# Ledger of designs, part 115: VHH binders against o26223

Target 1, 191 residues: o26223
Amino acid sequence: MKLLWTSQHIKVTVHIDGKVSKMDVLEAIKTRRSIRKYQDREVPEELIDKILDAAMCGPSAVDERPWHFIVVRNREMLEKIPEVHPYGAMVKDAPVAIIVCCDSSLEKIPGFWVQDCSIASQNILLAAHSLGLGAVWTGVYPLEDRVEGIRRLFSIPEHVIPFSVIPLGYPAENPGTRDLFDPDRIHLEKW
Key: E = the ipSAE of ESMFold2; O = the ipSAE of OpenDDE; V2 = 0.75 times the mean of E and O plus 0.25 times the DockQ between their complexes.

## First folded at step 9 (VHH)

Design k41 (framework vhh_8pnl_2; at its last look DockQ between E and O 0.46; V2 from the best seeds 0.00; counts 0 for: pae O 4.5 > 2)
Fold by OpenDDE, look of step 9:
Structure k41 (fold): chain B 191 residues (1-191), chain A 120 residues (1-120)
Amino acid sequence: as target 1 above (191 residues)
Amino acid sequence: QGQLVESGGGLVQPGGSLRLSCADAGFTFSNYDMAWYRQAPGKERELVARITTGGSTDYADFVKGRFTISRDNAKSTLYLQMNSLKPEDTAMYYCAKAPFEQYIDYFDYWGQGTRVTVSA
């Protein structure tokens, strides 16, 4: 069933000249949505490089930078990810996925690697969005079955912990916008 | 947390039609992706259709063009138009917020449901 997506113009101002319009940081944050449907279109390596650069720009505990990234373009491997990740069905339809991992040997303070990898993952999402791509954070850690599944599938060493799988591609859906601001979650000076 | 209230279920003959409604009395409806789920007796709950805040739709394979999900943000209401109903469509139908969240099963995003019975 060819879902004829009527082109409601998400004005992704794809400037005709291949120049990705610069999105400001607040716009990127506010307008980012999880994208789970992708066009049958390859993502240029240059964009992946920019995304990975962004992923490595986040802070980490005492600058431990424990993150590693597996870039997956192989169709066979992409199609296998849903077998070990029940909520990763969209990965099979993505032209590329990034697996964010932690090298535990790089951890300086125990437990902060989760925050570090989370920051890296979020930067991937924001960077992707700013570049006109869609992505979604599919959680791997801390679910043991997913962790071991991804580990096995990609032959990840024991000291390296897969954290997230992030499929990326040009969006084939219009997620719309959300206003998630909740003043009740803001406390002044004290709880 | 706003309460979702489903309605429109009933008894219908095969080939018949129903229109389900889900009214949101709580949160800003327009801020949420929405979905219909169904659960037949003895079966697991399954996704029927979903719609994003942007209006993108997705359907389960068994729908085969028979159902249409839509939303009216002004009325804070979700709809499911069901045509060409089959006996196998007999189930309790539920409306849900944030249907795209991978942890939806861990949270109560559901209404009370509305029963659809398709029988000759």
Scores: ipSAE 0.024, ipTM 0.469, lowest interface PAE 4.5, mean pLDDT 86
Fold by ESMFold2, look of step 9:
Structure k41 (fold): chain B 191 residues (1-191), chain A 120 residues (1-120)
Amino acid sequence: as target 1 above (191 residues)
Amino acid sequence: QGQLVESGGGLVQPGGSLRLSCADAGFTFSNYDMAWYRQAPGKERELVARITTGGSTDYADFVKGRFTISRDNAKSTLYLQMNSLKPEDTAMYYCAKAPFEQYIDYFDYWGQGTRVTVSA
């Protein structure tokens, strides 16, 4: 357990120019930051519904859509996640978390579910940001101890694989924006 | 990956103060979250403090308000002001850049470090 006195004494709202529900997609991609400090403020169910709708809009291998989502609001359960996910400490302070899972019985082509669930996870982050929320992807798969711990904690069946835990809430920090464009990573025609 | 050079360590009495500095060469400092780690003799390296590109900070529990992390993007320099030093703060201190957007919550280091000794 870490002492996070800065989160208790600083109220930071991520500035959005007043068009939170109509953010341009390129703006959303460029300005989204991982948010690990949240206001003591409930996230309405309607916003979670919009976020999960967005999560399911992503492409998947042969349209297999292997994803399932566990929405966690129960305080006791959120506080237990760090016990099995040591680098997910901020989850205990979030009003809600979404666990992205793969149901392997929905796989049509084995082995692509990781990409599928990654796409859903990123869509969750972008949708949350566009709605004025902050979120962070905390990795579970492929770390066996984390996978087993989360599976046990949430009674996830053997054929379902927890992929990521995404805490979210109204942001209480402003990490800032950056320009990370690197022309050296761009190769024309060949390496 | 940039080259980070730590300085400002030394021998100090309990209750004393030190200011560590970390200068960056070879990368765009303002684009990275930054952190201080430490490693005491016989122990694993541990996070001390971190600061985001926007200036938000986190501290390990053992800091308890005694240390302050800060950054000067214009000078590409990271600082750690260490007050009320205790013998258990004796360690090699390392500056590290953190991944900009990580989904595995992890900080790393790459330099030689600067030694802080709080005498018995």
Scores: ipSAE 0.231, ipTM 0.564, lowest interface PAE 3.2, mean pLDDT 84
ESMFold2 (binder alone), look of step 9: mean pLDDT 78; pTM 0.797

Design k42 (framework vhh_8pnl_2; at its last look DockQ between E and O 0.56; V2 from the best seeds 0.00; counts 0 for: grease 26.7 > 24.2)
Fold by OpenDDE, look of step 9:
Structure k42 (fold): chain B 191 residues (1-191), chain A 120 residues (1-120)
Amino acid sequence: as target 1 above (191 residues)
Amino acid sequence: QGQLVESGGGLVQPGGSLRLSCADAGFTFSNYDMAWYRQAPGKERELVARITTGGSTDYADFVKGRFTISRDNAKSTLYLQMNSLKPEDTAMYYCAKAPFESYLDYFDYWGQGTRVTVSA
């Protein structure tokens, strides 16, 4: 079923034959949107592997790479996430979610793990988009209730900190694009 | 910072209709996802409807097909057509930029609001 979404130019050429056309990195960045509605369609494991590979390719403080990833496909668990994560309502409708965590025992420099996990999370979003999937970053850390809720739900050790929950799936909405370039935020040589 | 100005509120009988408008006064309207919120007396503000730059819409559960959010980018105006109004729809209605690209469920309200009163 060719759902020809005719609206404007995001030619997501979903090639039927599973060959995801390579998206240019700038195109991926500029056209990425948060997706909170998903098709009733499974995400192949191969795509998740590619996304996780991308998640691990970013820089980190002193190359500490403190990130861990929980891949959640179980429907019961996906349906429980909204109970502990108020911003995670869409997770119940996603075929899969990735929980990005930090192993604090891997930190070399304290506090930079937030940047490390942020980079990993953003790479997940960009990779997902480039592969024809939709995703959204739902913040967990530093909200204590959400951190502890996710910790309990997934039996995460105390030294591991859940950072973000990222549901993924084939998009069932078209949020469009935005041009948010602001020259007033650019300063040359000095403020 | 662009100012949003709501209008179209008023007194209406149950089952009646209103059309709210929100006019942009200073930002590139077409580049923003937009939303309507409402706040009833003694209650917290709640999302009524949202619309993306691409035209995708979402509604609160209480809307149940009664309201329609739309936008006219040429006029830099957001609309909320409200049909089959109920007394429980009585509230101050606000137009806002919807932070759909937020990793937090926080909403920023921009307009002064327009009052909708549904009463027999």
Scores: ipSAE 0.349, ipTM 0.694, lowest interface PAE 0.8, mean pLDDT 88
Fold by ESMFold2, look of step 9:
Structure k42 (fold): chain B 191 residues (1-191), chain A 120 residues (1-120)
Amino acid sequence: as target 1 above (191 residues)
Amino acid sequence: QGQLVESGGGLVQPGGSLRLSCADAGFTFSNYDMAWYRQAPGKERELVARITTGGSTDYADFVKGRFTISRDNAKSTLYLQMNSLKPEDTAMYYCAKAPFESYLDYFDYWGQGTRVTVSA
């Protein structure tokens, strides 16, 4: 991973680095959509590295950083995910997926790992979007059957909890934007 | 209180066509992604088609180009044009809000549905 950060990032011009695109963070947040259709096009390893770097930049309870990530590119494995994750059908069509996990041995404050892994998962979505990729968060935890199915499929040890499966690729759809701002959800000073 | 009313179902012969409609009395129809689901007797509900606010569409594999989902924002109405109907298309058809941004893909809120029967 350290070698990929250094050699690939330095020696690859603009389109891989992403510097030319320069997406504003508010624009990224407002324009990101869940993408479930992907081009038949590989996602370069250096983009996955950038996404995972972003995922690990999130805050965590007492800086416990309990997250681990499984990067899945193997076609056979991607095709098996829907067998244990029935609403993850689009994963079999993705060139790559990231499984966000919690290593419970890294917990310092019980019970906050869900928030920690949620932050990492959202950062993956935003980073992918900023790099011209599309992604979708598919829920695993706390659905027991999905947790056990993913754990079994990827040989995840008992102390590690699969949290989410995030397929990603270059988008083959454009869902458009939505105006979801709701002033009734905003409370000044008190409820 | 329900906001979605399906209509346009009926009895049709194999190879025939029907156009389903769904009126949405919601405040801002154009801001919502929409979907059609169906449930045949003895089977689970399944996605038929969905359409985003931007016009992107998805179809279940069994549709095979026979159905077209569309929307008319001026009339706050969702449509499903169903051509080349087959007996296996017999089901209750429901419109619903599509779970495009949900990381939990279960959706409990359905209208009463409209029945489509394709006679053999």
Scores: ipSAE 0.354, ipTM 0.663, lowest interface PAE 1.9, mean pLDDT 85
ESMFold2 (binder alone), look of step 9: mean pLDDT 79; pTM 0.799

Design k43 (framework vhh_8pnl_2; at its last look DockQ between E and O 0.44; V2 from the best seeds 0.00; counts 0 for: pae O 3.3 > 2, grease 24.24 > 24.2)
Fold by OpenDDE, look of step 9:
Structure k43 (fold): chain B 191 residues (1-191), chain A 120 residues (1-120)
Amino acid sequence: as target 1 above (191 residues)
Amino acid sequence: QGQLVESGGGLVQPGGSLRLSCADAGFTFSNYDMAWYRQAPGKERELVARITTGGSTDYADFVKGRFTISRDNAKSTLYLQMNSLKPEDTAMYYCAKAPFESYVDYFDYWGQGTRVTVSA
């Protein structure tokens, strides 16, 4: 049975009536792609609120919830991010970016904050995708130059660690979907 | 293990043109973002152009509209059309494959490169 790779054109049915069709969670996970090109279109605050709500719904070590979020819409600031974050070139073209940070003072167990912020970041990506937006995770931590660059640019206090920069916008590209399933990474009972 | 093989380099006069090719043997070419890098003698390797699986392109500042990156998924081939070449463009040009959905700016696979020399 030749699995015909039907290029399922993700028909982003932009329903005119603003009702974002609810995407199934598995669909969101499987179809999400990094989006680095954005339309010249503003993202409504309501969508950002939903995304941030999702970002805060993930688990954390001992429920420490160390995450903070900087929402950046200022064009000047967005344009400055690439200067300190080389992998963030696309940020200048995004209508909004979320910077995920860790307040180290909230850590209950050292080191798990990376996992906590990763979970939050991934939820941002999934939520954005489910809402018809494109996003990309651009890593800041653990690269010291990027961490310090973002810290300085946004006047982030020393006890707060920038973790990721996630630009968001309506997609202006369609990279398609990929099958990432690898049975060789599955071990039954033992390695 | 898949191999990236660059071709199309050579000697050209200033203002001339070259078309580089990168053939992908053994990878699912269409699933990966691709890029061209170059390295001049004594300089660090630098990004020239990038193309996503969706066809979006990005260019280094020095390109200034002179180069065009493209891909043919059916042929598993990456191209770099270089026009208006300058002596400063002299370098070894490398084809690169990006990791899948990486949140880090990193390319994990490189070809052997093709040499471009721009000299009067």
Scores: ipSAE 0.046, ipTM 0.517, lowest interface PAE 3.3, mean pLDDT 88
Fold by ESMFold2, look of step 9:
Structure k43 (fold): chain B 191 residues (1-191), chain A 120 residues (1-120)
Amino acid sequence: as target 1 above (191 residues)
Amino acid sequence: QGQLVESGGGLVQPGGSLRLSCADAGFTFSNYDMAWYRQAPGKERELVARITTGGSTDYADFVKGRFTISRDNAKSTLYLQMNSLKPEDTAMYYCAKAPFESYVDYFDYWGQGTRVTVSA
């Protein structure tokens, strides 16, 4: 992984956890579920690196790529998140969380950063799932109290906007899949 | 479209049991994650238990060990088995589609509910 070879962007593919992780993209999309129960097991840094690499592969408005990520592993910090994010109680039980942020100084077209960070957030969920991890997107933006609480807790500057908090870990639950296809949502040629 | 209908509530003594049911013939039950919520007089509505399409369950800390959520997809029915009832369990109980995949935690579409009263 890049951290093992500090001066170069050399990627080394290894068998993680004794297995090769392969998942078809349609399978990943259809089987991904929000996971809120995690094993007491650390998530290797190498998997976080792969997840963040995937997050940055998303398109963005005029290629502005406004996203920044805070990786939180410190137990004390994880336990404080529910104090400012009252419906993020599961975050205190996760081995790691990723905070997706927008640096507004990188914004080229106002307002599209929400789509940009949503794309990055969904890619995090899919990549985590493909690697055998479970994750859940807990909404921060546009809920102003949550935005300010997270900004204060992590010393995030005024021009940076916390968008989502995504706890993740090896899953301790299996929610199953859902069949949500609805033909009435499909309109041919016109509404 | 169809409306969720809760039933099985009533008056029970402390330590007693009740089984709540929730059904709606107007939708395909097996396609949805489901939940029970409750609201005591003067308090906020709170999650009691939820169950996914795959049968994974989650319970609020205050009810773990005493309540069991289950589903019967063939009968399109959701259940809450409530044992060892306490006066603090007194509330109106509601079923709903669970917001399990919601990235915000707000939901306000509820039926009439079924009343549970725990007292002599």
Scores: ipSAE 0.362, ipTM 0.667, lowest interface PAE 2.1, mean pLDDT 85
ESMFold2 (binder alone), look of step 9: mean pLDDT 78; pTM 0.795

Design k44 (framework vhh_8pnl_2; at its last look DockQ between E and O 0.52; V2 from the best seeds 0.00; counts 0 for: pae E 2.8 > 2)
Fold by ESMFold2, look of step 9:
Structure k44 (fold): chain B 191 residues (1-191), chain A 120 residues (1-120)
Amino acid sequence: as target 1 above (191 residues)
Amino acid sequence: QGQLVESGGGLVQPGGSLRLSCADAGFTFSNYDMAWYRQAPGKERELVARITTGGSTDYADFVKGRFTISRDNAKSTLYLQMNSLKPEDTAMYYCAKAPFESYTDYFDYWGQGTRVTVSA
């Protein structure tokens, strides 16, 4: 008997195997959408671990890896996020959220941590999608009021910068795909 | 990408219905998530409804099932069917390309708007 990691919505024989995903990486990138509606369904800790493992696989400036992650499952804390992040209203409806942070004491070369944390954030979105979950990146940095509000709410120390809040869960919507390729944005050899 | 043009506004009685439309002069309408916003006198603009390229919809809480957003990609047109209208729905209504994939809440691209007035 084999168990497929992402087959919780399939009603067939259950098999256990080492498969990580059935989705081609280009398909995952093209089909990933921001998901703001979630099922009333818990996300297993094992899936969060896989997502965070993926988040840490990204490149970083001089391999500095400045990221830290806060995993939020507590209902009262999730309900408070919209009080300091008005456009993060869907977070209160998510079973879990991940806060991506930069620990500035880990910076090896100043000024690249935003790229580093952006890479980690995008990897969270793609990994969640590949595991049958939906997620959305809600911006915190560089909006000072949101940075300060999230820092206060989660007792984040002064040298740690909250970058993004990413609610996630089993999706309760399907936004569809888009064809956004724009050849006018491509310049061969020079501008 | 062309400019968005709203139409279909007007004066209507409470409890009445009105259909707004928005034409996109651009050539890639089907590739964009779309939205309706409104702005009441003395208030900030607020989201009314969004619709994705795949037809998934989001509505503001104040809609309460009274409005329906839809799109016709073949005609490059966005619609808002407004039923059970209340005086509180009086506003300028704007169509916009929705920031559905944006990780910020800033949005500057607007049409010219169409006025909806609900009064006895």
Scores: ipSAE 0.300, ipTM 0.654, lowest interface PAE 2.8, mean pLDDT 85
Fold by OpenDDE, look of step 9:
Structure k44 (fold): chain B 191 residues (1-191), chain A 120 residues (1-120)
Amino acid sequence: as target 1 above (191 residues)
Amino acid sequence: QGQLVESGGGLVQPGGSLRLSCADAGFTFSNYDMAWYRQAPGKERELVARITTGGSTDYADFVKGRFTISRDNAKSTLYLQMNSLKPEDTAMYYCAKAPFESYTDYFDYWGQGTRVTVSA
């Protein structure tokens, strides 16, 4: 579905020196939104490196660090992702996507890789946001059709499990902010 | 879970106009992205328009400037102004809290819908 966005003024606080001001972690968490529209602008490799560095800084079960990352910039490949990923329509419009994968051979404790890859994925989102980029988490695992589709498309070996596809780019939409604090979800000492 | 209640549907001639409303009775309306969907007989449900908490709007290709989605946070109400209606716009229209922060494409928060019939 090609959605036409009316250009509302994305206040991109571009500092005069072209450097994105450092965002504190709480601000990044609270203000992050899924971005599904991107500018026709390339993402520098330096920013991708920073994002991937952040992705690898999270904890993992028994420090297993099972994650692998496929960085996709090829337009043909980006355009093919929606064919196997129904929720990945925006990927075709992104200048780059990161596919987060698990190497199952690196697991020390079965099943925790989902948590590990989730942490890595979230760090990608937060890092991207802090750097002035927009991103969205599109779930691959545990949907078998999506897993196999991505596997085939990128020739991912059997022991490696694609987990998420995260398109990234400079934002071309402004989703706004949300306050989803719910005190009813907080229990003191006991449920 | 707050109930979404759609209204404003009806029978209208081609070229006519309708204004749909969706009232949110339960949730903090202002904290959610909202959307209108429609489902014609024998067809899949499709997105018509969305509006974010920031006020950004997006429309399906078939809208072509005919519809306008808006929200009133003070009234916890979502609107869809539909102009220049066509027979092909005949469908059940649903309001949804759009989980645009979901990493899945599944929606669980729907109203009961309001029927729009465009016929000469």
Scores: ipSAE 0.248, ipTM 0.672, lowest interface PAE 1.6, mean pLDDT 88
ESMFold2 (binder alone), look of step 9: mean pLDDT 79; pTM 0.797

Design k45 (framework vhh_8pnl_2; at its last look DockQ between E and O 0.54; V2 from the best seeds 0.00; counts 0 for: pae E 2.9 > 2, grease 24.9 > 24.2)
Fold by ESMFold2, look of step 9:
Structure k45 (fold): chain B 191 residues (1-191), chain A 120 residues (1-120)
Amino acid sequence: as target 1 above (191 residues)
Amino acid sequence: QGQLVESGGGLVQPGGSLRLSCADAGFTFSNYDMAWYRQAPGKERELVARITTGGSTDYADFVKGRFTISRDNAKSTLYLQMNSLKPEDTAMYYCAKAPFESYYDYFDYWGQGTRVTVSA
């Protein structure tokens, strides 16, 4: 029964995710590229909901799930991000951005929130890619000037730490894939 | 891991053209996104243009429309065609691996560069 449920669950999940979630997970990981050029096309709210659902599926230290997400669609606000994030110029051209934050009041173990929010951020990138969108992770933490700038711009409270800004949209570029497997990085049994 | 060697610089008149080349010294060129940077006297290095493994390009605003980045993977060579050159384009030009997949602004590797001087 165990084997039957596992097999049926895998197949049912694929069919239930039909036209929207067809991409094989290894294909998604290998073909995802940072996308910095977007079509002038709105991203439906339902796709953002699916992306954030995926973001929250990641593991976290002791299941602390310290993440919060700010969804930014307001044009004026998107255009202000490069003023406080000098290398986030593409954000002004995106139809939407997601700011991944840590709520420090949710930490159960000090210092693991960076890993937790990194996992959520990567899941956003992969989910966006699987839905036909392009995204890029622009770093905020640990750069104090960027953290302070984003916190000020979006009225983020002191106990909440902006971690990353992820613009996304339908891609207007195709960067191609890279073959990055390096056997010299693999150590068997010991260093 | 390889060594990048830039060439094709020189002295040109305003409005002139140059074609810069960058040869890869034996790593798998097709696996890397590539870029041209420049450094004017007394200034920090700045991005000029980038090209991905798939051929998508990106240009700094100040050079858009005048320069064209390209690559020939069979020859492991990166190019920058520079047209309508201006005196402010005077700089050392460097090729490097491009940080397309970096969530932090960083560059990894630089060669010796090739000098471009636009003056009469």
Scores: ipSAE 0.277, ipTM 0.621, lowest interface PAE 2.9, mean pLDDT 85
Fold by OpenDDE, look of step 9:
Formats: sequence, C-alpha cells, structure tokens
Structure k45 (fold): chain B 191 residues (1-191), chain A 120 residues (1-120)
Amino acid sequence: as target 1 above (191 residues)
Amino acid sequence: QGQLVESGGGLVQPGGSLRLSCADAGFTFSNYDMAWYRQAPGKERELVARITTGGSTDYADFVKGRFTISRDNAKSTLYLQMNSLKPEDTAMYYCAKAPFESYYDYFDYWGQGTRVTVSA
C-alpha cells in the first residue's frame, strides 16, 4: 500500500519496498519538518546505520568528534524517556530513538562540543528525512533536569553529557511546508 | 511581529459550546504551525491542540474528541470549536504561532488570550 501523502507541494514517495528515492541535499533541507507521530512500523537497522554514518560526517572543532550515540529500541526504555523529558512525549510512540551525547574527555577546545553535537543532530534529522523517516530534535542540554534524567535512565557516565533525544519512525502526520526566508536577515558586506 | 488576536471566549453552561478565533494581523499565516494553549488560575499553561501547515492535528488527552482545531489560511485565522464544555475547561485560552518546529518546547509569543468560563 503506497501511502501517497499528496500534500500539494511535497510528494514524499515512501517506497514501501525499501528503495529509498534519492533526495538531493537542498530538497532535504527545505522539506524537512519535525515529525512527532509515527506509524506502527519498525525502522530497519540498515537505515539507522546510514543515519549514524551521516551523523559522524559533520565537522567538529579541530576534528575532535566528541559525539557518541545511544540507539534505543527497547519499548520500556522509550516509554520512560517522557518521565524525565517533558518535550519527549512522542518518544513513547517511536520505534527507535537516538540519544546524542558528548564525551567530554574528547573535547579539545572548550565549549565547541555543543556545536559539534548540534551538527551531528541536524545531520540525523536530514538523513532520516532523506530516507523517508520522520524525526524530531528534542533538546536535553542545557536543561539540568533533563540532562540528569537521561543520564540516570541510561546509566551515562559523568564525563559524558546527553545532548539531544531524537525519536525516529515512519511519519504518521503531514507536516506541510513552511517558508521562513527573510531577506531582512541578510546583510551585504556590512550590517 | 504580527499580533495574534484571540476572540470568542465567554460564559457558557456545562455541556455548552464555544468557538474561539485567532486572527493573525502580520505574518504569513500559512507558513506556521498553530496551536491553542490554555491556562487556568493557579495552573501552568498547557497545550490544547495543534495544527500543522499541512493540516495535521493533535490534541491533548483531556480534549477526548470534544474540541476541533482548524485553520483558514485565506483569512489568516485559527479556530477552536469547543463542544461539551466542562467546568474544568475554564481558563484563559491563547493562540500560538510556529511553536512546534523547535528543539525546545518553550514558546513565548502569545496573544492577549480569550477567557472561557464554564459554570452552571
């Protein structure tokens, strides 16, 4: 059953037969939306591997690559995440979530790990979208209660900082499109 | 920043109905996800319903099919049809723009709100 979500402008052809249509990078960026509803359908491990590969391809400060990833498929654990992460309510309905973390022992330049993990998180979102999955970035850091909640739940060492929780799944909502281009935010040569 | 203006609140008996409206005076309405929030006295603000630019809807658990969120992009207006109202629905209702395409759940852009009072 080809669920053709015909929104007027974005034909996301989800090929059921595992053939992911190639999406160009600009299309992925422009059409990506946060997805918070998911189908009752498992995400193949192959897709997660591709997403994680993409997550590790971004730049980092002096190439420090401080990121670690926890892949969560256990239903009990997914259902516990909302208890410590109020914005993570949708995680309980996702077939899988990726927790992006920073190993502080790998940090070479102080403070840049936030940018590094942000880049990794965004690449996860873009890769997921390009593969026909929906995802949402739920912020953990810098909220102390969320950081410690996730740390405790997943027994994360003190030198490792949970940064984001990203549930993933096949989309069960139509996010639509948005155009937030603002030429007033562009300055030529000087402010 | 365009001003959101809520209207349609009032006093209604239990089991009654109200239709709230939110008019967008400034922004390209169609480019934003929209939501209704409410805040009862002494309680935190909570999400009631959301609608995406694509028309997908989501409701809080307490709604239980009683409310319907909709939008008219041509009129730049958001609606909340509230049926089977209960005393516990008494609150100030607020309209919000684009709160959901974020990695953080907090949104601080709100209209003046419209008051809904459900009382026998």
Scores: ipSAE 0.258, ipTM 0.680, lowest interface PAE 1.8, mean pLDDT 87
ESMFold2 (binder alone), look of step 9: mean pLDDT 78; pTM 0.794

